# Ledger of designs, part 36: VH-VL binders against Sensor protein CitS (citS)

Target 1, 196 residues: Sensor protein CitS (citS), of Halalkalibacterium halodurans (q9rc53r339to534)
Amino acid sequence: AQTHEFSNKLNTISGFLQLGKIDEAVDFIQKERKIQQEWIHFFIERVNDPTVSAVLLGKISQAQELGIDVDIDPSSQLLTPLQERQQELLVTMIGNLLENAFDALLASGIENKKIYISFTDMGDDFIFEVEDNGPGIPPQLMESIFEEGFSTKEGTHRGFGLALVKKAVHELGGAIFLEEGELGGACFVLTIPKHE
Short names: E, the ipSAE of ESMFold2; O, the ipSAE of ESMFold2 at other seeds; V2, 0.75 times the mean of E and O plus 0.25 times the DockQ between their complexes.

## First folded at step 22 (VH-VL; framework fv_spartalizumab)

Design x1 (from v3 with light chain S33T; at its last read DockQ between E and O 0.96; V2 from the best seeds 0.90)
Fold by ESMFold2, fold request of step 23:
Formats: C-alpha cells, sequence, structure tokens
Structure x1 (fold): chain C 196 residues (1-196), chain A 121 residues (1-121), chain B 113 residues (1-113)
C-alpha cells in the first residue's frame, strides 16, 4: 500500500517528464514539499512538546504513504508543558489510536480515506479526539474494543493497542470513550488531567 | 432534526448571577462541543466558552474565565451557563451553539433561539 | 485574537439586485496543510439566531439556497447574494474558526428597499 502511493507519485513525475512538461513536474514536486513544510509550521506554532510533534509528523508521513488524508483541526493547541510520564503515555496513546485508524481504513477498501485529529489544552484537561471515515465500531463490540486481545482483523493478529490506550489513560487519571463523529467511522475522545 | 432550546428571558440587577439552560435534541448530545456566544444589543457576536458533555470539561475565553461557569447534564441533554457579578455591559442575547468536528470545532451549525438578559439598576 | 472587518455596514438594495459583502481578516485564515479557509458566513434575521450559510469560505451548507455564495482566500473574503429576495433582509456576519477564540465581524445589514 505504501509502495503503491510512492510509485504513483514517481509515475506522475515520470509521465510529465516523458511528455516534456517540465514545469508541471516541478510544480508537482514543490507541492509535495510545501505540504510537509506546512505541517512543520503548524507544529512549531501549536505544539510546544517536541516529542509529541515528532510522533505526529511521523504518523502524518506514514498516512501520506498509505494514501490516507490526515487533518488536524487548526484551532488545536498543546502548549502546556507535559510531565515526562504524561509525554510517554500520550505518545503511546496517540500512536496506537492512529495505527488503529490506519488498520481500519486499509481493511475497508474505502478510496477516500480520512483521519481527523483535534486537541486542546485551553481548560483544566488535555482533550484529544481521533476519528476516521472507516466502517466504525459495531454497537455489539463497543464494550469489547478495549479488552486485551480484541481485534476485528482476521488471522494471526492480536489487538493490544486499544487495551494499552485504556491502561495509559487510567494511569494518567483520565478517561476514553468511543463517540459519534462527523466522518462516520470510529471517533475516540480522551481526556487527561493536567495535574496529578 | 437538531434543536437547541434555551430558557426564557431574564432581568437582572448589577452584582447578581444568571443561569441559562440549553436543551439539545435530535443528535447525540454528549458527543459534540456546546458553545456559548453572546450578542450585545445592536453589536456583534462574542464567544464565551464551551463544554464537551461526555467529560463535563469546559473551556473559557480568558476575559470570562473568572466569572463564567459552564456545565452539562448528559442525562437531560442540557448545558448550562452561569455568569456571575453581572454588570450593565453584560446586557445581551445569550446563545448556545453546537460545534462540528471534521468541518471545524468552532463552526457553529445549530443555534439556540437565544436568551435575552437585561442588567439594569 | 483575529479581527474581522466587514464592509459596508449597511447595504440597501431592491429585489433582484446582486448584494456583495466584504470581510477582511487581520491575519490569514488559510490553513496551509489542507488549503482551506476557516471562514464562515451567517445570516441573522431580526429576533432570530444566526443561521450557518457557508463554511470553508465557499462551501454552501446543506439546505441553503444557491443564490448565496462565498469566495476569497487568506485575508480577503466576499459573500454574494446573486438575486436578492425579500426574505434575505438580515444582518450577515463572517466568523473565523482558524484560531481561538473564534471571532466575528461586526456585521453587514442588508435592507430591502
Amino acid sequence: as target 1 above (196 residues)
Amino acid sequence: EVQLVQSGAEVKKPGESLRISCKGSGYTFRSYWMHWVRQATGQGLEWMGNIIPIFGKAQFDEKFKNRVTITADKSTSTAYMELSSLRSEDTAVYYCARGRKYTGLYLFDYWGQGTTVTVSS
Amino acid sequence: EIVLTQSPATLSLSPGERATLSCKSSQSVLYGTNNKNYLTWYQQKPGQAPRLLIYWASTLESGVPSRFSGSGSGTDFTFTISSLEAEDAATYYCQQYYDTPPTFGQGTKVEIK
């Protein structure tokens, strides 16, 4: 899947070059570079923690290789300093929620794959939301999705990611829920107290 | 269809507090941020704060932080806004409004009918 | 805090005329990561709450008549009513939702002659 997206971009560039459309090839390359710089600008302005920024940038790059469109709400901010343990567990939670969304979207066959992220620290808590436009979680499974070993993927894979998220949230004194979202897929919302 | 129904108009004196309710129906109340926006007579709109009802966690514009309390009751699908130490400058119509998610947390797609509050000596 | 300035303050027109309203932002509301402008337009009739008409500067909200449109990018935005109808008499507000706090323009009152 990852090599397909990269190969498609190379084929597009090659096609422009084979047709003698040098300006079009250059514009295509510059657009791809500009998108990466726009994300770096967002994180410099909105996220004070360099580790969280690096993880999110890495996940955005991974999503691009998978053909998944990631949006972060422009009003998002994480400017409050994180304690070391908060940072470690938050990285784990965000990473696992995004990997869960990637897996659900890739298995779905949906062509226009989207993930939406928002976060805020304006109040007394850090609040995060991750939603996708995938198949969502059937009502019958909603209580089970945080159990160790749960997975909707067939075969040899065991799902420990959401159980790790619930454990991490509990350690930080927060909560996580699966809620209704605008994209029609899964929408995870979590909160973490800033102190204690 | 989505509806937001607010409590009725109030007349207050300086130094008193007001409490406005906003009952949401036709959607999953707990999942969406509820915002409070006010409009002084003949003037523009001003965001005051919001709440995410599933957690009961509120956020406030800095200029209201020490006077405003925002709460929600998931069981009745009702949000509340309280403003203390009222002044004549707080005379306004107060609205609740629902935010979206993907299209924007601060995109207000449904509004309550408004609650007119008059603060006079 | 992002300041939105609308012009004109009042616009008096006859039915069937084209109404053009301006909203200027003190800083860009164009989000470079997705190339969307986080700017909305609301209609507020006397005694009523605002009604969402347009989001992302130019995307028409479901159920809004096609005579309403929005355009512009960055700091300069235009709202247009292509053929004014009597029920369009209202005050129109732009609002940015790019940064917190969200802020509104002071409004343009559209009157029917």
Scores: ipSAE 0.881, ipTM 0.942, lowest interface PAE 0.6, mean pLDDT 90
Fold by ESMFold2 at other seeds, fold request of step 23:
Structure x1 (fold): chain C 196 residues (1-196), chain A 121 residues (1-121), chain B 113 residues (1-113)
Amino acid sequence: as target 1 above (196 residues)
Amino acid sequence: EVQLVQSGAEVKKPGESLRISCKGSGYTFRSYWMHWVRQATGQGLEWMGNIIPIFGKAQFDEKFKNRVTITADKSTSTAYMELSSLRSEDTAVYYCARGRKYTGLYLFDYWGQGTTVTVSS
Amino acid sequence: EIVLTQSPATLSLSPGERATLSCKSSQSVLYGTNNKNYLTWYQQKPGQAPRLLIYWASTLESGVPSRFSGSGSGTDFTFTISSLEAEDAATYYCQQYYDTPPTFGQGTKVEIK
């Protein structure tokens, strides 16, 4: 969990120190601390739900360990209180969409891995977007990516994440689509009505 | 070539409503937020609201919230803005503009030619 | 909402001169998570829509001549035309897209003598 990710960061610092790369170790520590503080300020101002904030912070930390650069659009806001079921399912959707992006980027071999997130509650719906600069989804697969068991990788425990997202969105009366994005990879966009 | 083409100039009386269209071409219309921005003579630019056409869901600046309706028709790649209960202060050039994504949702990279609206009695 | 104040109101210069325009923000538009300034510069000629020139305070939009540049951070921003050409006569607006609603400066009119 968090302790394991923290141990990985300590191993990186230890590695720099054991190789005599003191400046690199100091730079790593200061960058990590500054980034953490900046994200805390963002979430205090823009996201009122502590569970959604915790999930996003955790995924941002995970992404940094994986060498993935995560941006959340600074205009994003989630200030409207979430109903209990909305919170539960939104956490599931965010988590699965981000894990899908991580998997796609790590499999790709792309050097400068990026994920872009935006969300807004200014209107009558919550609207979320998650985009990566990975390989994208081939057009012939666009209809099937939400089916149970779908995966571009051979494995036993694959293919549930996007199906869960589609199911969660449907239960909340919303919709999800794969749309054109700016980064050249996959771009998932979803909407959830604030009120039934 | 991304192009945004707006409906023509209008002359209105106080209390009437206006309706402006904005047809997008050369890009995937449904995927990008479309914004409405107006410019009164000598007053600068003012954001009014936007819509994401794939869902048909709109958002509005607080000062226009009760007078503005924004819609989109995906089949014709056209967004619409309606402003009701017009006053002389609503005399302005009205623009549609496309937002980006990663670079910024409120970064306006392509603009319509503008629709001049005059409200006078 | 974030207020942007531009100066001067009007700048009258000869061809070949350097134009320097200021935009000051009522609060920082520097996003500490990525160290980008969410400030944009537009050019608007009479009877035309604004044209995007610069985003992230200093990044030149594709197809925009290199004589245009932007600099600054936080609350203080500068837009420069290194060698003014006759076609550059226009009003220039800064705009922040850090917070909603997005807001614009009141403009600086650049005139060619």
Scores: ipSAE 0.879, ipTM 0.942, lowest interface PAE 0.6, mean pLDDT 90
ESMFold2, look of step 22: ipSAE 0.873; ipTM 0.939
ESMFold2 (binder alone), look of step 22: mean pLDDT 92; pTM 0.939
ESMFold2 at other seeds, look of step 22: ipSAE 0.870; ipTM 0.940
ESMFold2, fold request of step 23: ipSAE 0.875, 0.875; ipTM 0.940, 0.942
ESMFold2 (binder alone), fold request of step 23: mean pLDDT 92, 92, 92; pTM 0.941, 0.944, 0.942
ESMFold2 at other seeds, fold request of step 23: ipSAE 0.878, 0.877; ipTM 0.941, 0.942
ESMFold2, last read: ipSAE 0.881, 0.879, 0.877; ipTM 0.943, 0.942, 0.940
ESMFold2 (binder alone), last read: mean pLDDT 92, 92, 92; pTM 0.942, 0.943, 0.944
ESMFold2 at other seeds, last read: ipSAE 0.874, 0.876, 0.871; ipTM 0.941, 0.941, 0.943

Design x2 (from v3 with light chain S33T K36R; at its last look DockQ between E and O 0.94; V2 from the best seeds 0.89)
Fold by ESMFold2 at other seeds, look of step 22:
Structure x2 (fold): chain C 196 residues (1-196), chain A 121 residues (1-121), chain B 113 residues (1-113)
Amino acid sequence: as target 1 above (196 residues)
Amino acid sequence: EVQLVQSGAEVKKPGESLRISCKGSGYTFRSYWMHWVRQATGQGLEWMGNIIPIFGKAQFDEKFKNRVTITADKSTSTAYMELSSLRSEDTAVYYCARGRKYTGLYLFDYWGQGTTVTVSS
Amino acid sequence: EIVLTQSPATLSLSPGERATLSCKSSQSVLYGTNNRNYLTWYQQKPGQAPRLLIYWASTLESGVPSRFSGSGSGTDFTFTISSLEAEDAATYYCQQYYDTPPTFGQGTKVEIK
């Protein structure tokens, strides 16, 4: 994914240069550098775990290629050190929740695709939210979405990924729910105790 | 229409505790963070903490961490804030306020009417 | 934590006049990832709770009259009432929601002569 995105950006720069559009090439480079630096500044300040930071940065890059706008609430923080197993399972949960959102948005045809993420460690738990502006989850499927092997025509691997999320949350002594959100799509909220 | 209705005014003595309720209606209570903010005359507005009712998990500003308890009862759509070891400096109007999500977790779009608490000898 | 300083403390104006209020932040509240300023303006009328007017520094909340507006970026913000009405007599607070804890300015009291 990093090689593909990097190559696409180089091709764009090369295209501008080959067309003699030097100012456009410079503007493109400056824009890409500015956005990447802003995310790096956010993660340096707000997320102490380098593995979680790398996964989130990778997913943000993937979303950009897919035409999906990702916002992380600026008040988000993950400064409490993670135990090794918490880190492993958390990256699995984050990755699968975001892939679920990507799949739902890409299958939907929705214009202006958005994902909103928030997380906090100010209390006794780590609390995460992942929300999209996709079609959401029909009420009759809400209990089924966490079952192993569950799938719909649109989002085949979602049943696989959400079952892994539920298993990971249970192993860490937490909980996950599908709740109402502001964007009109799916809004997953989860909590993980800091100490068992 | 979203409404947040708080319990009535209280007069307290130093060393006592207070407990304020905030009942939310007109929205999915369990899904949104509920915040507590107080306003002392001449000292402005001060965030105290919040709770996400679906989990019953609270967070606190460091200034209040050892004196404040925040809880929620999903079945009655009611949040509670308790402040212990009261001092005269705790005299204030106490508000509950609902946070948003995408627009901002700490953007307070609806407020309770406020509960006036006077701590006096 | 981020300190917000409002000026003036009190503003006394006649109906129809333009009110201009300042809010200065000790740290930038501009989120470079989306170029939004996480600053809000509230109105608090005597004996009432605060009312949300403006979020993201310049976006008007639904149902708020268009005579209210906000501008500025980073650390310097302005709130404007283009033509004062009697009902606008209130104290106005800025609040940042960029970082925790969220913090408020000390308020600007707008009085109608």
Scores: ipSAE 0.872, ipTM 0.942, lowest interface PAE 0.6, mean pLDDT 90
Fold by ESMFold2, look of step 22:
Structure x2 (fold): chain C 196 residues (1-196), chain A 121 residues (1-121), chain B 113 residues (1-113)
Amino acid sequence: as target 1 above (196 residues)
Amino acid sequence: EVQLVQSGAEVKKPGESLRISCKGSGYTFRSYWMHWVRQATGQGLEWMGNIIPIFGKAQFDEKFKNRVTITADKSTSTAYMELSSLRSEDTAVYYCARGRKYTGLYLFDYWGQGTTVTVSS
Amino acid sequence: EIVLTQSPATLSLSPGERATLSCKSSQSVLYGTNNRNYLTWYQQKPGQAPRLLIYWASTLESGVPSRFSGSGSGTDFTFTISSLEAEDAATYYCQQYYDTPPTFGQGTKVEIK
């Protein structure tokens, strides 16, 4: 996914250069450096797990190529060391929640696509939230979206990754819910105990 | 209309414990972090901790971690804050406040009316 | 922990005058990833809870009169009441929500002569 994103950025730069838009190419390169450096500074300060940092950075880059604006609450922190199994399953959960949000936003006609993420480890649990401004999920479908193979009438794949998320969170002794959010789309919140 | 209604004023003696309730209405109580903030007379505002009611999981400012307990009852849409081993410097007005999400977890958009607590012999 | 310092401590002004309040942060609250300042302004009248007026340094909360405004970035912020009304007599607090714990300035008391 990061190799694909790198190739897409190179194609964009090449496109500007081939069209003789040298100033635009330079501006694109400089903005990419600044944005990436700001995210790297955030992860160095707030996230003490290189695997989780890499997954989130990769998803942020993917979202940027898709025209999706990703925000992580600046107060977020994940400084408590993760056990190996927690790390493996958290990567799976974060990846699937974000891919689900990407799919929902791309299938919609929503202008200014947004994803909001927050996480904290200040208490006894790790708590994560992923919210989008997409079409959302009717409450009556809430249980069904976690079943394997679930799909809407529009042919979305939203339920495929969510089944894996539910299994992962339960293996870690946690819980996941679909809650009200500020953006008007889906808002998934999950908790994982630090110690089993 | 979002409303946060707190329990009434209390007078306490040093060494006792304090328990304040905060009932939320007009919004989905379980979905939003509820925060506790206090204000001593002539002093600024001080964040104490919060809770996310859907999980019942609380977090605390390190200053209060060993004396404060924060809980929530989703069925009554009520959050509770307990402060133990009270001292005279705990005399303050205690507020509950709702946090947002996208706009900011620690942006407090609605506040309870406050609960005045006096700790004196 | 981020310290917010407000000035002046008090303002005593007449109705119709412009009130200008300063809030300085010990660390930047500008989030470079989205270019937003995580700073808010509250109004607190005597015996009342704080009321949210401004978030993201300059965005007016719904239902707040347009005579209130905020500006600034990074470490230096300004709150303005363009034409002071008698009901604006209150203490005004800035608060950062960039980092935990969230912290508040010590307040600026605005008095109406």
Scores: ipSAE 0.876, ipTM 0.942, lowest interface PAE 0.6, mean pLDDT 90
ESMFold2 (binder alone), look of step 22: mean pLDDT 92; pTM 0.938

Design x3 (from v3 with light chain Y98F; at its last look DockQ between E and O 0.69; V2 from the best seeds 0.83)
Fold by ESMFold2, look of step 22:
Structure x3 (fold): chain C 196 residues (1-196), chain A 121 residues (1-121), chain B 113 residues (1-113)
Amino acid sequence: as target 1 above (196 residues)
Amino acid sequence: EVQLVQSGAEVKKPGESLRISCKGSGYTFRSYWMHWVRQATGQGLEWMGNIIPIFGKAQFDEKFKNRVTITADKSTSTAYMELSSLRSEDTAVYYCARGRKYTGLYLFDYWGQGTTVTVSS
Amino acid sequence: EIVLTQSPATLSLSPGERATLSCKSSQSVLYGSNNKNYLTWYQQKPGQAPRLLIYWASTLESGVPSRFSGSGSGTDFTFTISSLEAEDAATYYCQQYFDTPPTFGQGTKVEIK
């Protein structure tokens, strides 16, 4: 649904521009109810890649509709240009990590659903964290969650996209781990070298 | 309880290097960023850099980028900071400090006792 | 780089008095997405490491006495000790963690008369 929703918005904007309806394209962009002005400001300042920005904005909008509170650490930055393959795979990884968190939270019954995201490129690597306040992952399932098609139990679907994330991060020469976080749920941390 | 224990005081000459250790206990060391902050006598605090121990990946303030090395050994729960080409202005107390996550990556909730480093000719 | 300016430089007060410290930021540290101010206050006693007292400008860290409080938003912040005790003699620092690098104010030394 993330690719379909994004593509539809782009087709609408492109259609206005192709028809010479520049004011209508601007109006459509300004009226997009799922994009908050404060998030747009954050992404313009902190994230140079338009595709990564669009995916994160789309996921934030989706989270709002699902009643999930998303915070991105204000010190986060992604200013280093991404290679084409890095961009493609990073978008896949971010999308699947967030969908995993959405699924876990929706199945949990917790009232105050939260997701925390941080990312940095100050060093030699891109480093991302995605944490939720859901039920977490039992220790006996830690190795299984990255297997293709894995599911834990009825009511939780975490693990369907994690195989794609693991494959993507390894292709880029990085690593992904499940670590302790502050919120008490799952905390995925990944790193991608800027240069191989 | 969370505890950060640093190596002892050092006296150095200009041009030498220093290396300070910081052992963390009472929490999952590998999961949290460890930061290094210094304070010259009677002066304010200055962030130098950090590391996330699970990956061993460090970041630095541009002021120190060419002189500082930060490493971690997650098997011993110990972070290290090395500062090379020492100058008299590097005389300071050096602290390690643990960052949080949700409440803030650069919120320093626990600090080591400090390591006094004196650089004199 | 965000500059934090504290005032006064020193504050000499008697036990039981209210201490009021100011921290001004060169840029807003209010994060519009969650409406929190990314500003913290530390206490540093002579020969000791800083101790976290307050985060998000006004949230008290666990185990910190309730006589300590923080307020303000955006660029202007206030730290208050409602009734000064002898053990509160220390230097107090504000720090922003809104942007990298994190930066500290120069400190306000609180002395007990």
Scores: ipSAE 0.878, ipTM 0.935, lowest interface PAE 0.6, mean pLDDT 89
Fold by ESMFold2 at other seeds, look of step 22:
Structure x3 (fold): chain C 196 residues (1-196), chain A 121 residues (1-121), chain B 113 residues (1-113)
Amino acid sequence: as target 1 above (196 residues)
Amino acid sequence: EVQLVQSGAEVKKPGESLRISCKGSGYTFRSYWMHWVRQATGQGLEWMGNIIPIFGKAQFDEKFKNRVTITADKSTSTAYMELSSLRSEDTAVYYCARGRKYTGLYLFDYWGQGTTVTVSS
Amino acid sequence: EIVLTQSPATLSLSPGERATLSCKSSQSVLYGSNNKNYLTWYQQKPGQAPRLLIYWASTLESGVPSRFSGSGSGTDFTFTISSLEAEDAATYYCQQYFDTPPTFGQGTKVEIK
């Protein structure tokens, strides 16, 4: 998990130091800090909610540990203040959509694992999109993926989070759909009205 | 394969409204943001707003917010833009354009042929 | 909002010559999180809609001739037509898609002979 990738980075740094390659160790540390700082800069400018920012940063770090490339559309914004219940449920929805994408990619044989995220609050709704380049969802299962306890034959608990997302979206008066995306895998889009 | 076909040119008087259609074909219309961009002589290209058809939810640039309505009909794969209280400054060619996703929400990969609108007294 | 300034306003060249167009951004459009520049180049012929040529500053859109290219990063960008052909007579626009609203440069008109 997170500890495994962190340990690998520490081993790399230690290896450079043990071989007397101090400049290489410094360069490695600075590269890792720069990438993390760039995400922090994005969230400071584009996301006014510190709880949502923390969840997304945590998931980006987790994706890095899993070898998954995550992009957030740079035009994404979440500047409208969230009501307390909206924040609580949005955090749940984002987390579970990303965990679903992680699980699908890890269970696949896909080499270049990718996730794309976008969100906007320019209109009357908050709109979120999460897509991956995984195997996608067979048409026969399109209605079933949101059912509680649903899983494919490959493992258990894989679909558990999607049922929770659907419940959360409906509580907020929104909707969620599986749509066509650019990456060839699953593409979940959801909307939440700003005002109940 | 992807085609965006817009309604024909219009001549309008100040104070009237216009309504332009944009029919998308050759792709899954409901899944992609549809944008509206206008081009006045000497002013270049200007983004006006967009819509995500699966939800029917629109967004607008602030300067147009009170005059522009954007809608979509998923069953006919057609987006509509209405601009009210027309003035001579609204004389322009109006385009619909499809946004992408991973490559960029505001990357316009296919454009309609344009609708020329002339507002004259 | 981000302002894009193009130069020159007009470029008159003969077939086979190299065309070089500039686009300067009022702020960086380099997305540090993925190291991509969110800048596009469009071609617009008279009476026609814009056509996407280049995205991410230097990536050629599918089906676009290889004589078109883009380069640059941050705030300074260049668009090049390596060997002009008659059908390249058009106005070329840069556009940023890093921040909302998306904005366009004022265009560079390329004329052939």
Scores: ipSAE 0.867, ipTM 0.935, lowest interface PAE 0.6, mean pLDDT 90
ESMFold2 (binder alone), look of step 22: mean pLDDT 92; pTM 0.942

